VHH binders against (2R)-3-sulfolactate dehydrogenase (NADP(+)) (comC). Designs and how they scored, part 2

Target 1, 333 residues: (2R)-3-sulfolactate dehydrogenase (NADP(+)) (comC), of Chromohalobacter israelensis (q1qwn5)
Amino acid sequence: MSRMISLREAETLAVAALEAVGVPRWEAEVTARALIDAERDGLASHGLSRLPFYLAQARSGKVVADAQARVEVAGSVIRVDARHGLAFPAIARGVERAIPLARELGLVAVAIGGSHHFGVAGAPVERLAREGLVAMAFSNAPSAMAPWGGKRPLYGTNPIAFATPRRGTDPLVIDLSLSKVARGKVMLAKKAGEPIPEGWALDIEGRPTTDPDAAIAGSMVPAGDAKGASLALMVELLTAGLTGSHFGFQASSFFEPEGEAPSVGHLMLAFDPAHFSDGYLEHIEALFQAMLEQEGVRLPGTRRHALRRERGESLELPEAVVDELRAYAVSRV

## First folded at step 11 (VHH; from f3 with A109T)

Design g4
Fold by ESMFold2, look of step 12:
Structure g4 (fold): chain B 333 residues (1-333), chain A 123 residues (1-123)
Amino acid sequence: as target 1 above (333 residues)
Amino acid sequence: EVQLVESGGGLVQPGGSLRLSCAASGFTFSDYDSIGWVRRAPGKGEELVARIYPSSGSTYYADSVKGRFTISADISKNTAYLQMNSLRVEDTAVYYCARYYMFWSGEYTFDIWGQGTLVTVSS
């Protein structure tokens, strides 16, 4: 069953739960807001339902609750060491430095290592776009996909996100995982007792499967097959590779409190379009206009932004999630 | 009761100055609150003029007022201020103090509004 809760109540509850396991106030606020935004966008798998897993990992020490990310700038590269804390504070500190530096230099990279789940990759690029910057983001994750032609998962689903500002309206936002479908769709089919379509997943022997149990034991098919597998490898190298972090096959689960930190990597790129040409915002509208004159076309991100307006200042959450967060909020480490 | 109360509006000549105040009651500026000034001129939409994060002192200004307006906060008095210098006739508007929440995506909402204070700039 579900329950309506205001954004302010959800933030208060999430912050209290995070503080109860030793996360400092600012880091807790940042994390809560990231999860609430995922709920607003209809991305429940990246929303507040994730918070109990982060709380359990902070309590166990798998997540360093008070890590306080370290930032070092080397020319156009902003290096952020998340120090095995939550990713969201590290992302926030990287973005904070990236905005003025990109305006000064025209192009910067934010390289984040020693990190945790990146959340919704579209969100930080949208934040950069609302500051007038064109942005991309990449993250690796615990393994879910095999190399093309292989059967053993080595890469995460490894999102690629992009955003650009638009004059007078919401940014365009592209947010893609590199698996053909979300793993959550396989889990839903399993719960419903239904087969999955062929082409979504491979069993443990690398054979295509329509059986959700076999898919869970195996691997997800890359979007675009061999080309998607190549992009997933590229993301591993751009993130874990550049930051000295764990590749997908070395990264521990984002869901279990046991074991060592996942220590995954992220990369964000921010471009100040004014350094590249004059009139970027005006120029790109020609492309969008041409796209939109085709009746069935919507710009990427439009549905997410419309959903925010429909939901307003309330969230619909499973009652069990609300109750679990309340239980943490009254506990003390 | 949670409130924001503005003061300091009025009639001023072009080139003059005014200082707007925004006193908070029912909550304290601390930690994670953000305070902004939004103006509405007749027949125009809302314009976020300036904002401040009182705990850090970080500020933002609209291009239309940059270099002329200064936002500040005094946490001990639970009050935010907007110093408006070099006023122009186009600055004429009702100025609202608002507490706002910036989402992770950089989008924001206003959850508490003052009643507004009128600033008229005319010769």
Scores: ipSAE 0.379, ipTM 0.787, lowest interface PAE 2.8, mean pLDDT 90
Fold by OpenDDE, look of step 11:
Structure g4 (fold): chain B 333 residues (1-333), chain A 123 residues (1-123)
Amino acid sequence: as target 1 above (333 residues)
Amino acid sequence: EVQLVESGGGLVQPGGSLRLSCAASGFTFSDYDSIGWVRRAPGKGEELVARIYPSSGSTYYADSVKGRFTISADISKNTAYLQMNSLRVEDTAVYYCARYYMFWSGEYTFDIWGQGTLVTVSS
């Protein structure tokens, strides 16, 4: 069953739940807003349904509830230590410092280590784009994909996100998982008792499988096969590698309440187009117009933006999620 | 109670200067709260004049005021300012201070408004 809830009510509830497990107010607000924004964009898998897992991990100590991200700036590099807390406060701190620094230097990197679930990768780049910057974001995650030719998962889905401002309209936002298909689709197939198409997943022996259970226990096939695997490796090195964080095969699950901190890494790049050339917005608009001249072509992010507007001030959430959040909020653990 | 209170409006000659103030109470400036100045001229719609994120110092200006107006914020005073130089007759309007609630993606909406202050530029 689903329940309709206002954005304000959702935020209040999420913040209360987070505070109940020891997350400070600012960190709680930032986290709540990130998850709510995912809901607004129709990305429920990255929305408030994640919060119960975060809360459970906070209770167990897997997530350091009262962690305060530390920021250090050296030249064009912004280093953020998430200190095994939630990712979103660390991301927020990084983005905050990146905006003026990118405008000053032209290009900056935000490297976040010791972090947690990155959420919607397109969100922080969109934020940067709304500040007039071109941005990329990368994150590693607990293992879900094997290297090409291998059978043991080593990499997460390792998203790549990109955003650019546009003149007089919403930013273009690209948000890509490097798996051929979303794991969620496999889960749906499992739930339906249906096989999955060939080429989606490998079993624990690295063999192609159409069995959803075997797929879940095994690995997802990379998008673009060997190319995707290579990109995933790049992301792994750019995030966990540069930050000294856990690689995917070293990172604990974002879903399990117990265990060591996942301690994954993130990387964001922010470009100030004014430092690169004059007339950036006009120039890129020519490309977008050429694209849109072709029937059926949509710019990346268009649907997301439309859904956000359509949903307005309300969200539809599973009742079970709402109830669980309320339970945390009341428990004051 | 959360509120914004504008001050500093008045009558000025073309080419003159004014400084508007927006004092916030009931909340503290943060990187997720921005302050904007919106003006309403008679017979015209609303125009966002300038916006600032107090914590980061990030600013936005409408093309119509760029180079003439400067928005700033003093976090210690929980107050935002709009320095208006080289004022023109077309700058005549009621100027409102507004709080922008910023979503995670950077999208924002107005959630608190001041009462407004009248700026009249006339010879």
Scores: ipSAE 0.568, ipTM 0.855, lowest interface PAE 0.6, mean pLDDT 93

## First folded at step 12 (VHH; from g4 with Y32W)

Design k4
Fold by OpenDDE, look of step 14:
Structure k4 (fold): chain B 333 residues (1-333), chain A 123 residues (1-123)
Amino acid sequence: as target 1 above (333 residues)
Amino acid sequence: EVQLVESGGGLVQPGGSLRLSCAASGFTFSDWDSIGWVRRAPGKGEELVARIYPSSGSTYYADSVKGRFTISADISKNTAYLQMNSLRVEDTAVYYCARYYMFWSGEYTFDIWGQGTLVTVSS
């Protein structure tokens, strides 16, 4: 069963639950808002349904509940240590520093190490775009994909996100997982007792499989096959590599309550278009107009922008999620 | 109940000073929320005069008031202030306090408004 809840009520509940497990108020608020935005954008898989896992991990110590992200700036590089806390506070700290620094230097990188689940990759780049910057974001994750020709998962789904401001309207936002399909879809098939389509996953031997259980035990097929695998490797190196964080095969699960910290890495790039050329917004708009002249073409991000407006001030959440959050909020563990 | 309540408006002569207060209730200042002063002059549109992030102390001022107005916040009192010095006739307006709520995506809205307080600058 689902429940309708206001954005504010959802935030209050989420914050209370996070505080109950020792997350400081600011970190709790940032985290709550990140998850709520995922809900607003119709990305429930990255929304409040994730919070119970975070909470359990905080309780076990897998996530350092009271972690305060540390920021260091050297030239054009903003280094953020998430200190095995939640990712969202670290992301927020990095973005905050990136905005003025990008305007000053033209191009900056935010490198976040020792982090956790990145959430919706498109969100931080959208924020940067709303500040007038062009942005890219990368994150590695616990292993889900094998190198091309291999059979053992080494990389996560390793999302790539991109955003750019647009004149007089919402930013263009690209948010890509490098797997052909979301692992969540396999999980749903498993739950339903249904096979998955051919080409989605490989078994533990690296063979194509339509069995959800075999798929889960195996690896996800990369988007674009070998090309996707190469991109995933690239992301792995740009994030975990540069930050000295855990590679996918070293990272613990974002879903398991116990174990070592996942300690994954993120990278964001922020470009100030004013440093590159004059008339950026007008220039790119010509491309967008040309695209939109084609009847079936939509600009990336259009759907999420529309959906969040449509949903307005309310969310529809699974009752079970709401109840679980309430339970945490009351227990003050 | 969540609300903002302005006070401190009134009649002053050009060159005079006023201090506006905005008391918040039903919520606490957040690092991701800011308090802004928006003014509406007769026959004119709304203008964001000043904004502050209470937790960081970061401020924004409209060019029209830079050097004359100072926005501040007392977290312990859950109150924001606008010190207005060297007031001009063109500063005459109803001044509203509003909460600037920022979403994770960077979208924002003024989701809470006070009732407004009238500031009249006249000789």
Scores: ipSAE 0.720, ipTM 0.930, lowest interface PAE 0.5, mean pLDDT 94
Fold by OpenDDE, fold request of step 16:
Structure k4 (fold): chain B 333 residues (1-333), chain A 123 residues (1-123)
Amino acid sequence: as target 1 above (333 residues)
Amino acid sequence: EVQLVESGGGLVQPGGSLRLSCAASGFTFSDWDSIGWVRRAPGKGEELVARIYPSSGSTYYADSVKGRFTISADISKNTAYLQMNSLRVEDTAVYYCARYYMFWSGEYTFDIWGQGTLVTVSS
């Protein structure tokens, strides 16, 4: 069963649940808003359904509930230590520092270590784009993909996100998982007791499988096969590598309540187009217009922007999720 | 109930000063969101006059009011202020305070508005 809930009510509930397990107010608010944005964008797999897992991990100590992200700036590099807390506060702190620094220097990097689930990768870059910057984001995650030719998962689905401002309209936003399909779809199939399409996953022996259980125990097929695997490796190195965080195969699950901290890494790049050339917005618009001349072409991000407007001030959430959050909120653990 | 209530508007001569207040209830100021003063002058469009992040004190001013207006916030009172000095006839407008609610993606929405207070600058 699903329940309709206002954005405000959802935020209030999420914040209360987070505070109940020891998350400070600001960190709780940031986290709640990140998850709510995922819901707004129709990405429920990255939305409030994640919060019960975060809460359980906070209770167990797998997530440091009261972690305060530490920021250090050296030249064009903003180093953020998430201190095994939630990712969103660290991301927020990094973005806050990146905005003025990018405007000053032209190009900056935000490197976040010791972090957690990155959420919707397109969101932070959209935030930067709305500040007039071109941005990229990378994150590794617990292992889900094997090197090409291999069978043991070593890499996460390792998203790549990109955003750029546009003249007089919403930013263009690209958000890509480097797996052919989202792992969440496999989970849904499992829950439904249905097979998955061929080509989505490999079993533990590296063989194609249509069995969701075998898929979950095995690995996700990379987007673009060998090329996707290589890109995933690049992301692994740019994030976990540069930050000294856990690689995918070293990171604990985002869904398990117990265990060591995942301690994954993120990297964001922010470009100030004014430092690169004059007339950036006008120049890129020529490309977008050429694209849109083709009837079937839509710019990346169009769907999410439209969906936000359509949904307005309300969300539809699973009743079970709402109930679980409410239980946390009233327990004051 | 969540609300913003403006006060302090009135009639003033050119060169005079006014101090507007914006009292918030039902929510607390944070540095995640911002409070802004928006004015609507007769025959003109809406203009963001000033904005403040209450916790950090970071501010923005429109070019038209820089050096003359000062936005501030008292967190303990959950109130924002707009000190307006050296007022000009062109500053005549209805002044609204509003909360700029920022989504994670960076979108802003005006989710809370005051009723507005009229400022008239006239000889």
Scores: ipSAE 0.745, ipTM 0.954, lowest interface PAE 0.4, mean pLDDT 94
Fold by OpenDDE, fold request of step 16:
Structure k4 (fold): chain B 333 residues (1-333), chain A 123 residues (1-123)
Amino acid sequence: as target 1 above (333 residues)
Amino acid sequence: EVQLVESGGGLVQPGGSLRLSCAASGFTFSDWDSIGWVRRAPGKGEELVARIYPSSGSTYYADSVKGRFTISADISKNTAYLQMNSLRVEDTAVYYCARYYMFWSGEYTFDIWGQGTLVTVSS
């Protein structure tokens, strides 16, 4: 059962729930907004349905509820320690520092360590794009994919995101999981008692499987097979590697309420086009126009932007999620 | 209740000065969001006059008011201000303060508005 709720009400509820478990107000607000944006974009799997897990983890200490991200800047590198708190505050702090620094230097990196679920990877790069910057984002996650030719999952789905400003319109936003399909789809199939299509997953022996249970116990197939696996490895190294955070196979689940902190890593790159060439916006627009001249072609991010407009000031949320958030909010645990 | 309340408007002669205040209640200023002054003149469209990020102090000014107007914020008072100097007849308008709500993706929207305060510049 679903419930309609306003953006404001959703934010208020989310913030209250987060504060109830000891998350400071600013961190709570940032987190709430990140999850709400996921809902707005039609990415419910990354939206408020995640919050109960965050809350449970905060209660157990798996997430440090009152963690304050620490930012250190050295040259073109912005180091952010999330201190095993939620990711979104750390991301926010990094992005805030990246914007002026990128304008100054032309290119900067935000490296976030000891972090948590990155959320919608396209969101922070979109924000950077809205500030006139070209941006990329990488995040590792708890293991879901095996090295190519292997059977043991070592890599997370490790999203890669990209955004660029566009002249007079919304940014182009690319947000890619490096798995062929989202694990959530396998879960849905399991729930429905249905097989999954061939090529989505491998079992624990590394063999292709159409059994959802075997798939869940095994690994997700990388997008583009070996190429995706290689990209996932790159992401592991660029994020967890550079930050000294947990690799996918070392990271605890974002869904389990107890245990060791996931302590994953993120990397964002921000480019100031003005430092690279003149007329960037006009130049890239030629490509976009050429793309759009082809029937059936849409620019990445178009759907997200459209859904935001369609949803307006309201969200549709599972009633169970709303109820659970309310329970946290009133309990003041 | 979340609200913004403007004050400080009135009648002033050309070359004069006014200081507008925008008091927020029901929410606290954040550097994530910004506070802006928007004016609506009779027969003219809406114009963003100035904007400030309260925590950082970062500001924006329309070209029409640059060098004459100063936007500021006192976080302790949860109040934003617009100091208007060297006022001109063309500055006559209803001045609204508004919160620019920033979404996680960086999109902005005006989600909280004051009722406005009238500024009349006339000889």
Scores: ipSAE 0.742, ipTM 0.956, lowest interface PAE 0.4, mean pLDDT 94
Fold by ESMFold2, fold request of step 16:
Structure k4 (fold): chain B 333 residues (1-333), chain A 123 residues (1-123)
Amino acid sequence: as target 1 above (333 residues)
Amino acid sequence: EVQLVESGGGLVQPGGSLRLSCAASGFTFSDWDSIGWVRRAPGKGEELVARIYPSSGSTYYADSVKGRFTISADISKNTAYLQMNSLRVEDTAVYYCARYYMFWSGEYTFDIWGQGTLVTVSS
């Protein structure tokens, strides 16, 4: 059963729940906004349904509820230690330092270690693009994909995101998971008691499977097969590798309250196009125009932005999620 | 009840000064929140005049008012202010206080509006 809730009510509820488990006010607001923005974009799996898992992990100590992300700037590298807290405050701290520094230096990296679930990777790059910067983001995650030719999952589905500003309109946003299909589609097929198509997943022995239970026990097929597996490896090295964080096979679940911190890594790159050439915003429109001349072509991110505009100032949430958040909100830390 | 309440508008001659206040109730400012003043003159669209992040003190001004207007905030009173000096006839408008809500993606909206306070600059 679903319930309509205003954006303001949702934010108030989420912040209250986070504060109840010891997350300070600013960090709670940042986290709430990240999850609400995912709901606005139609990405419910990354929205408020995630919050009960973060709350349980904060209560158990798997997530350090009051971690103060530590920011150190070393030239063009902004090093952020999330200190096993939630990712969103660490991302916010990195981004706020990156914006002026990228304008000064032309190119900066934000390297975040000791972190948690990155959320929607397209969102922080879109934020950077709305500040006039070209941006990329990468994150690893607990393992879900095997090396090409192998059967033991070592890599997360490891998003790659990109955004660029555009003159007078919304940024172009690319947000890609490296699995061929979202794991959520396998879960839906399981709930429906239906098989999955061949080519989505492998069983525990590395064999193609159409059985959703076998797929869950096994691994997801990379997008682009061997090339996608190579990109997932690249993301592991760019994130966990550069930050000294856990690789996918070392990272604990984002969903279980028990155990050690996942301690995953993230990398964001921000480019000030004015440092690279004159007229970037005008120049890139030639490419977009050539793309749009083909009537079946849409620029990446267009559907997500359209959904955002079609949804009013209300969210549709499962009643169970709302009830869980309320239960936390009335509890003390 | 969540609201913003403006005060301090009125009639003033060119070159004069006014100070607008915007008191917030039902919510508390944070670093992520900002308060803006938006004005609407008859027959014109809305113009963001000034914006402040109350916790950091970071500010923005429209070119049309830069050097003449100063926005400030007192977090302890949950109130923002707009000091308007060297007023001109073209500053005549209804001035609305609004909360600038920035989504995680960096898109923004004004999600809480005051009822507005009229500023008239005439000889």
Scores: ipSAE 0.436, ipTM 0.810, lowest interface PAE 2.4, mean pLDDT 90

